# VH-VL binders against Large ribosomal subunit protein uL10m (mRpL10), part 298

Target 1, 224 residues: Large ribosomal subunit protein uL10m (mRpL10), of Drosophila melanogaster (Fruit fly) (q9vpl3)
Amino acid sequence: RGKINIQRPKAPHYERARVVAVTQPKYPELPKAKSCFKTRAERTQQQQENPYNEIIAREVRNWLDHSRLVAFFHLSSITADDIFRVRVQLHKQNLHLKSYGSKIIEQAVKNTRYEAIVPLFHSNHCIVFSPDPEKTAALLRIVRRVPQMVLLGGIVEETMLSRNQLVAYAQMPGLHAVQAQLVQTLSQAPGHLIQQLQAHQNSFVQVLDVHAKNQMNEETPKST
Key: E = the ipSAE of ESMFold2; O = the ipSAE of OpenDDE; V2 = 0.75 times the mean of E and O plus 0.25 times the DockQ between their complexes.

## First folded at step 17 (VH-VL)

Design lc5 (from lc4 with heavy chain R59K; framework fv_imvotamab_arm2; at its last look DockQ between E and O 0.14; V2 from the best seeds 0.00; counts 0 for: placed apart)
Fold by OpenDDE, look of step 17:
Structure lc5 (fold): chain C 224 residues (1-224), chain A 118 residues (1-118), chain B 112 residues (1-112)
Amino acid sequence: as target 1 above (224 residues)
Amino acid sequence: EVQLVQSGAEVKKPGESLKISCKGSGYSFTKYWIGWVRQMPGKGLEWMGIIYPSDSYTKYSPSFQGQVTISADKSITTAYLQWSSLKASDTAMYYCARHWAYSSFDYWGQGTLVTVSS
Amino acid sequence: DIVMTQTPLSSPVTLGQPASISCRSSQSLVKSDGDTYLSWLQQRPGQPPRLLIYDISDRFSGVPDRFSGSGAGTDFTLKISRVEAEDVGVYYCMQHTEYPWTFGGGTKVEIK
């Protein structure tokens, strides 16, 4: 009896497939973020006419100011459903995916330390925010499964990083781990130094002892 | 430790001006929002508005727009709520609270009781 | 304005028993970015409000694990698994998805 391939179940017979399709509970679709359905053109148009541009810009600034991890992505032919899926995954890790128009970003970062990010927003893009820089690895892991999301760069601990630098950062042990390692190394240093300092003394004492023993042996008259 | 300390209770007459304060400590004052919340006697909480101390951007509830002024002095890490002309209906407890993008109003002041009576 | 409706208005509870508070919004609290900005606050008698839950279900630092939040869209619930004496007070839901931010009317939790 052939092992039921649980990993790739054979497509059911068309009749069964119909029954399954009809009997599948239609779960109300989670409200898809409206932003996921807006084309770049629509977003740009809305930005020009939106009396709330200032509010949105302020929101962007708020996210930037409160985030210790910011990652910038280019979106290439990604569907709203895919974005939603990714958003849910990211949210579970306290990673917040946002999308803003380029004009809003420009307005938000104008005359700020973030102004350097403006060139990254020339195409369809999204931003991921997190208060925890340790989530960088998790972010990259999630995004790796989404080829439509291309990492452009990011900001970690107020430092702008290139794509490569961000990847490298994610591979580094956490700050606490590095600190712990440093403390461990420092704690071993005195012990090693003491050993080295004592090694010469001990060697000298050993040599003296050997010399003393040899002298004692020479002074023992052979009692014939 | 994060703390918000508000000014003491105020007793005023209708028509008088008032400015109450909220001093933040134990955190970077300019990186967090400060909100004001009104609580009338025996009633629920009402959001009045918020301010970003870094650049003093302010957003008001429509109900309080033009009725109060929210301001901040980042140099002394203090936010303010002020009335130009108090009304008896302004009698309430007023709370300041810190707001953060990744949470909510996470730290609150002890409240300032404002009593307006003729 | 988004109206937040809490039920019940009063919740008398026996010590050690569970309590549940409902909060309904007049419209979806899911923002365009997919986030839902709902918080629960506790106000003990004579004290300022205290944050319990943010982002629907995340406990704020120092909040006991007996408090839990759940919900989606327009319906939200705060649960207390085992009510303690210190849990007496008024509980508020708050939305900060859309301006103006609004609070629920509050639910008074009392010990029977």
Scores: ipSAE 0.578, ipTM 0.794, lowest interface PAE 1.1, mean pLDDT 86
Fold by ESMFold2, look of step 17:
Structure lc5 (fold): chain C 224 residues (1-224), chain A 118 residues (1-118), chain B 112 residues (1-112)
Amino acid sequence: as target 1 above (224 residues)
Amino acid sequence: EVQLVQSGAEVKKPGESLKISCKGSGYSFTKYWIGWVRQMPGKGLEWMGIIYPSDSYTKYSPSFQGQVTISADKSITTAYLQWSSLKASDTAMYYCARHWAYSSFDYWGQGTLVTVSS
Amino acid sequence: DIVMTQTPLSSPVTLGQPASISCRSSQSLVKSDGDTYLSWLQQRPGQPPRLLIYDISDRFSGVPDRFSGSGAGTDFTLKISRVEAEDVGVYYCMQHTEYPWTFGGGTKVEIK
């Protein structure tokens, strides 16, 4: 059981830089970033990144195929120490915290019923994978103390669940209850789930922004 | 039970072609990569490459790029390692093994001994 | 390419005594996803390799408690707490953090 008991995870600064890079806001004006021509360096960089995308996308597909629990989160600004502590806590429960670029996610789920999740990755995000769907309650307990991780929804037993459905699943005591819930969700149209997830995502981001501003105002010294 | 069953030992002459097989059973074949590993007589292990049978995506070790062909037929849950023209230096034991992104090579075939001599 | 260096090359041990095998990588095995892809394989005489440990310290299904792995960064250790006759063979460390995947040169464990 002690998957991390002997393992002293080394957390190189690049992991924290990778999380920060994924958390950086996408510049709002995509047309401005587009150019009519490319330099040799830009072409070489794109070619080099393309081969990585193909391999990493299949690694993501592999995680999806081996995970009976997948949870999607919006990730707000978080300190390197906090994300490391969360990763260690999750790992102890066989919960694996990962981040990938949106293009990689799109490639990974192409031609699968999970294509509907791609819009969730337009903003800063992270994913938790686990082979153990019974660990959903442990996942939610751990992230409850991490307001920077906002649950968007998930996949349980290859069935997509909304945020509310995933929370309800975590409270169910047995396999029969889980099977009944999953059968009910099998008939849901993919569009309904995505609209619900996107609406909750926008609402949570807005609430977090207000909360962050309130905290900054409370901590800011008086100007006079 | 998970099994990887390889084709039998081969005795060949230099210049001949060869295709050896690795049949997976007892698991979802397309959910795992299949890797090939060479072990020359009395030597250690060498990674040759891997294939993702779901779409036949292949990644080769630079040492074996262009020297062998790795392929799979997912309809019969079988991976292949193929030479178009064998050399005496290809004499070795060849193993297949399965892998997924988190685990290592968890199950191995029994090996296929390939002997190439004039 | 990541070079994996094992020591010792041979480890003769008395039945029931511990054995310790070291593996050093030429660079960190921590992948960008935060996991360390270091594994230990056992190859008994005349048999294919089998997985013992992955992710530095996680025992594969059916592997006895007497096998344990530890380490971080570039330095890793496989320990056998009480060597049994069936533990005779060659042990390899392997990394699958970066392509190409590479193995250590092997450590032969023998009963003396």
Scores: ipSAE 0.626, ipTM 0.833, lowest interface PAE 1.6, mean pLDDT 79
ESMFold2 (binder alone), look of step 17: mean pLDDT 93; pTM 0.951

Design lc6 (from lc1 with heavy chain R59K; framework fv_imvotamab_arm2; at its last look DockQ between E and O 0.32; V2 from the best seeds 0.60)
Fold by OpenDDE, look of step 17:
Structure lc6 (fold): chain C 224 residues (1-224), chain A 118 residues (1-118), chain B 112 residues (1-112)
Amino acid sequence: as target 1 above (224 residues)
Amino acid sequence: EVQLVQSGAEVKKPGESLKISCKGSGYSFTRYWIGWVRQMPGKGLEWMGIIYPSDSYTKYSPSFQGQVTISADKSITTAYLQWSSLKASDTAMYYCARHWAYSSFDYWGQGTLVTVSS
Amino acid sequence: DIVMTQTPLSSPVTLGQPASISCRSSQSLVKSDGDTYLSWLQQRPGQPPRLLIYDISNRFSGVPDRFSGSGAGTDFTLKISRVEAEDVGVYYCMQHTEYPWTFGGGTKVEIK
């Protein structure tokens, strides 16, 4: 009794194959879960006709103006569920993930200091906003777990940073820590200077004392 | 310290024009929105509109669209609410408030009482 | 317009007892970006409104820990764990998710 090879079923006879092909239930394509992120095409089409483009553009400008940390990401094949998961994680850290069409971004930043970001929005992208630049490390930590999000660059404290610069920034001690270190260093500088100045004086006095002692010892007549 | 200081109480007659002011201090005036909120006597709060002082972008409530004008002078960090022709129904307390994207109306002016009576 | 409905209209509370105020929106306040723009304001008698809570549950600076906000979608709650005399006033919820921004009708908190 020939073991039915379940792993590589032999192609059915041509006639059977036809019957199977015709009797295969055409399952309605599951409505492609409309990714929470409208396809670029849908976004572009909506942008042309949407009387609300100005409102959305203003919203983008508002986020940019109020944010001290802005990070730009390319989105590869990411599901709506994955985006949602990431959004929730980011939100817990007061990081706000937004997605806008390229035309809206262009309109929002036209004739502003942010105009340089326009070339970054040539594909599917998202933006993360934060009022706290100290959240950069947290942002990167979260995004590292999401390979579909590729960091392109960002804005920190009104300065445009490359991807590498942003990563480097995240690794730096916080501004307050750096300031504290600076204060400590500055506070130690006078002490060190005083010590150095006193060291020379003390050494000089010591040499003089030794010299004086030696002179006194030479003047003491050996009382025979 | 962040402060919004509004102009003093106004008593006007119907048909008169009025412009009240809200001066912001202690923060970057151009980076925050200023909203206006009406409170009629013994009633709740009503959002009138907001302005972004940096470029004077303004959004109105439909109920107040065309009834009032919101403006700002960033050079003196002052926002304005104005009527071309007051009505008795405009009698209310008017508040200005700062709005920030990461919070809400976080700082409020002391209010300006406007009384319109014949 | 999004209608914000607050309940109760009046909340008489004994000092030291908890208070709870409900705010319901006529539609979801969750924006497409997932953020919910709901705030709670306190207005003491003769004073301007004061921000208590923003983004549903975040206490504004200087707001005591006895105030807490919760909720999602269309239902939101402000809680005062232990009402103090200074808590007397009218409380408003506000949505700023969609224009026009709208306030609830207010809830008056009074001491019994």
Scores: ipSAE 0.714, ipTM 0.860, lowest interface PAE 0.8, mean pLDDT 86
Fold by ESMFold2, look of step 17:
Structure lc6 (fold): chain C 224 residues (1-224), chain A 118 residues (1-118), chain B 112 residues (1-112)
Amino acid sequence: as target 1 above (224 residues)
Amino acid sequence: EVQLVQSGAEVKKPGESLKISCKGSGYSFTRYWIGWVRQMPGKGLEWMGIIYPSDSYTKYSPSFQGQVTISADKSITTAYLQWSSLKASDTAMYYCARHWAYSSFDYWGQGTLVTVSS
Amino acid sequence: DIVMTQTPLSSPVTLGQPASISCRSSQSLVKSDGDTYLSWLQQRPGQPPRLLIYDISNRFSGVPDRFSGSGAGTDFTLKISRVEAEDVGVYYCMQHTEYPWTFGGGTKVEIK
């Protein structure tokens, strides 16, 4: 009998013990109720937030513009140590884990094709940026071991992909792998070269078709 | 090849105006920030401010706010640093540098020496 | 403003021996987005600065692997495993976590 501590056994259970539990957070969506009772000072502070948000929004815009891979996750309650460990592991793969307030995201994507991502940031979230779309497979392998991070979708080569489309993309060969196979195929025969290119092309077209159908089902303009 | 080429050295008198330039090439100019850095003779580096040429948004260091103007002309891929009234204490080397999400001040201009004396 | 303090101010080193440069910030360099933005620059005599290390430990293109960066929070280190004659110059740490962006005061590396 007894309780199990997080790390190592501690004093007998009758002594005070501090239990730290990771629980599914309740994220109330009552900011509207709070805003209905805001004072004049609080409204003034919100207006002042816009100037600071403008420079941070441009920083986010710059991350979006330079990242050929962007992945969006819902983030459940997680300890600072666990998120730090995940951040370090991702960073080794040139994957950059970040989080921003929803107002900053709104400003960053305003008047862009990415406005459709704004609703994803109304709840607890994180974003992973990378300049290397080939790192999608590594990202998904790392996150698979982190149940607190739930993939919602992403952007690859400036094209929005659903969760399923992003997973399918991660299973496809990279351009460099196709290029290396092309060199080997050139040493064989022209017919083999065409077959290899058509197979890879077909895989990309299939991912695009799924993306287009998901866009039609959402009936959201500017979602592409 | 990414290059930042700055305008040549300047010798000025106190009270005169001056505008120096930093021309970027070999990359998409509007997708990167340009920052300005001062180095006084024999001293370290001081951040003056940064501009996002896509929309000319500018952020100044508080110690340079109101002392200089940072601007850009994206049609000729050029950023500018200008003074309306130079002081002898403005004598320094001025650098421009490129900044973006995955690196910081990764490419630097060769510098523009500004000398202000009577 | 985040004050960046470098030590030592001067580092005379025998050719081929290691050098270690410390940079301490007056507050955490972890930005509100969750990342830490700390870079190291080298300025050789008579030249503009050049980027050596970004994001604490990532070597910039063309930087020899004898340069390495480490650290977290408020304490950061640049190491040169074997100092060569071309490494003479002033080294700066820089943060771009918070505005205004700030530099350390510099560490002069020279051959003794």
Scores: ipSAE 0.671, ipTM 0.857, lowest interface PAE 1.4, mean pLDDT 80
ESMFold2 (binder alone), look of step 17: mean pLDDT 92; pTM 0.949

Design lc7 (from lc4 with heavy chain H99K; framework fv_imvotamab_arm2; at its last look DockQ between E and O 0.04; V2 from the best seeds 0.00; counts 0 for: placed apart)
Fold by OpenDDE, look of step 17:
Structure lc7 (fold): chain C 224 residues (1-224), chain A 118 residues (1-118), chain B 112 residues (1-112)
Amino acid sequence: as target 1 above (224 residues)
Amino acid sequence: EVQLVQSGAEVKKPGESLKISCKGSGYSFTKYWIGWVRQMPGKGLEWMGIIYPSDSYTRYSPSFQGQVTISADKSITTAYLQWSSLKASDTAMYYCARKWAYSSFDYWGQGTLVTVSS
Amino acid sequence: DIVMTQTPLSSPVTLGQPASISCRSSQSLVKSDGDTYLSWLQQRPGQPPRLLIYDISDRFSGVPDRFSGSGAGTDFTLKISRVEAEDVGVYYCMQHTEYPWTFGGGTKVEIK
């Protein structure tokens, strides 16, 4: 008797599929925050007309200032339901998924230390905030299961990190252990440490510059 | 059951130092913020600051910045509020409260009465 | 700082009658994601504050159904459908949308 493949059940026959579809219990949809389902178009429109853009910008700044972990993601063809699912998973880990318009982000970070993040918000995007930098590993684990979410970079402990740096950070032992190692390394080679710290920042800036340049190139209409 | 137990009432003189404690139990201490709230006699509630015990990240109200020190020892699931030099104006009830990330204070300590008199 | 203004300062009520407390913020408490971080606290005489309502209208665990929260933007209301003797105390609204977090001045609920 062939082992029922429970991992990849064969699609049932059409008739059976119909019966299954009709007999599937309709569970009440979880109350979805309206904000979770706003399309990019709706968000953009709201940003143009919203007299409270300043307030929203302030809120974004507050999230940035109050978060010790911030991760930036590109969203590729993700449904509202998928976003909601991810949001719930993230929320269980004290991770807060938010989405803002690019103009609001620009306004929020203007003349701040976060200004460098603006180029990341050229397309459909979301931000994950957390007060706990130790949740980086959890964040990456959750997002790994969501191919529509592409990590662009992040901010950890007020330091901007590239995608690769963020991944590396998640693999590192706790912040205190890293700090201790850093202090040890600094004590051994202060010059090399400064370079490494600066290298990360410089690398991030370079990545952001590349993104900015790519955006500028895409906006140049091919004058055919 | 989630509980926050604060240290007992304190009577001090101006200029003295003081450290009061708030011990959390019945939950993962490192996953929640601990906030401190002041209530002067017959007055309302004032937010002083918060600490994240996992790494001792702390934020203060501007009104209390530099006036007090908030700390935590996660090994014993205890948060602290400290004065280096008490003033008569520091006479108040002090509450610690648990907070989940950006949510509200859901559990409160019983309060610590601090009396500063000459 | 966001100023939270509560009205009335005192609310004498008859047992079994409804009570209503208003809280107004100097700025909108609505975040971009639509979330509003407004809470209501109850402080009975000689006791620490107790959370009643969070996120404008969500009742905290163990809070009786007679308590309800409503509002949006800058105007918020706590309602007690029928006041009981145990409801005597001072009620505070709190915003934690923006730092510093701030409380309303409180509303004292008393039995007539």
Scores: ipSAE 0.350, ipTM 0.662, lowest interface PAE 1.6, mean pLDDT 85
Fold by ESMFold2, look of step 17:
Structure lc7 (fold): chain C 224 residues (1-224), chain A 118 residues (1-118), chain B 112 residues (1-112)
Amino acid sequence: as target 1 above (224 residues)
Amino acid sequence: EVQLVQSGAEVKKPGESLKISCKGSGYSFTKYWIGWVRQMPGKGLEWMGIIYPSDSYTRYSPSFQGQVTISADKSITTAYLQWSSLKASDTAMYYCARKWAYSSFDYWGQGTLVTVSS
Amino acid sequence: DIVMTQTPLSSPVTLGQPASISCRSSQSLVKSDGDTYLSWLQQRPGQPPRLLIYDISDRFSGVPDRFSGSGAGTDFTLKISRVEAEDVGVYYCMQHTEYPWTFGGGTKVEIK
């Protein structure tokens, strides 16, 4: 039993040939300069990127900590005018369009429950943040007219949602009514009831997750 | 009800150390950056640096790197600005302010006047 | 360092008349995340600064509608549609796009 679950895919033929050709010199080279010591440019780049990544990662963490709605999109090629127009439309709804490098996202979510989002950022992407989870419907309405933005999933009230779960969440206005009722109940209820009302909200989210999974299963058989 | 309350005015001599404070209340202290801003007499505003109290990560303006220390104690929701050896040129008003993702420096302390003279 | 240049340095204004303050940055204030981080602060005599406008044009809570911000790239403007006595003070633009964060030199608004 010496098998492992996942092995690294074999590199393409051309990439292996290129690496071998580089490491098999026909002419004298100075390998010490290339392998042992960093160039001035490499040291400067590393130093500049590390301090930048450190503080920007904390900025992203701050966006995540203050956003009750976060949506992740794959971003295809789009003109500067079109993305600017989308950004303006989103901003009017308190929806904030941003993009970050994957290394910055890795640092931002390190040691958090959100580490699972990192793979979403290996390709061209954008993120939408909002403090207002009720704006999910407005977000989806705006981006329906932007085929270059493909929804991958999101976070609502600190809960990870798949694409289909997020779409289902946006279609359920009753969740907004539950949030309003909870606020009024908390203002009138004794402190020990606060925990019980939070549990009701969490149970409602679980019902939405089951409902979204049921819709996803129905769509799958109907599509196949 | 968000409030930043700074320590009182200080009169010091050159070479003395000083630590002034900025206590935050009415909000979740570790979810907000705290920045420090200097205003020399009759002059404009200068950003000195910023701290993220959650993990005490600090970034300084190059003009102030090595001249001051910014720190925080999240257990008492307090940020600090500290000099190991004051100079007469440190005479100024010092403000703390908080920042978060959805705005700029939104709430400011009342200021701490530091006077350094012989 | 991004240099923020404000004009005018002083703006005496008749009570009830408009005022306009310009701020120019030495380079674009569009950050790598896609947004522009330009803010306006007001400092009344003897008081700490307070936030008026963030994200170029968003009014902070409690700021009257007579304050508005606009601009793009390197050129930004704060407008006061009708100056009131309480608006006397120094106004600063501030960028937090690139570290170190920097302020404009200030524009003093006063009643003439």
Scores: ipSAE 0.783, ipTM 0.907, lowest interface PAE 0.8, mean pLDDT 81
ESMFold2 (binder alone), look of step 17: mean pLDDT 92; pTM 0.947

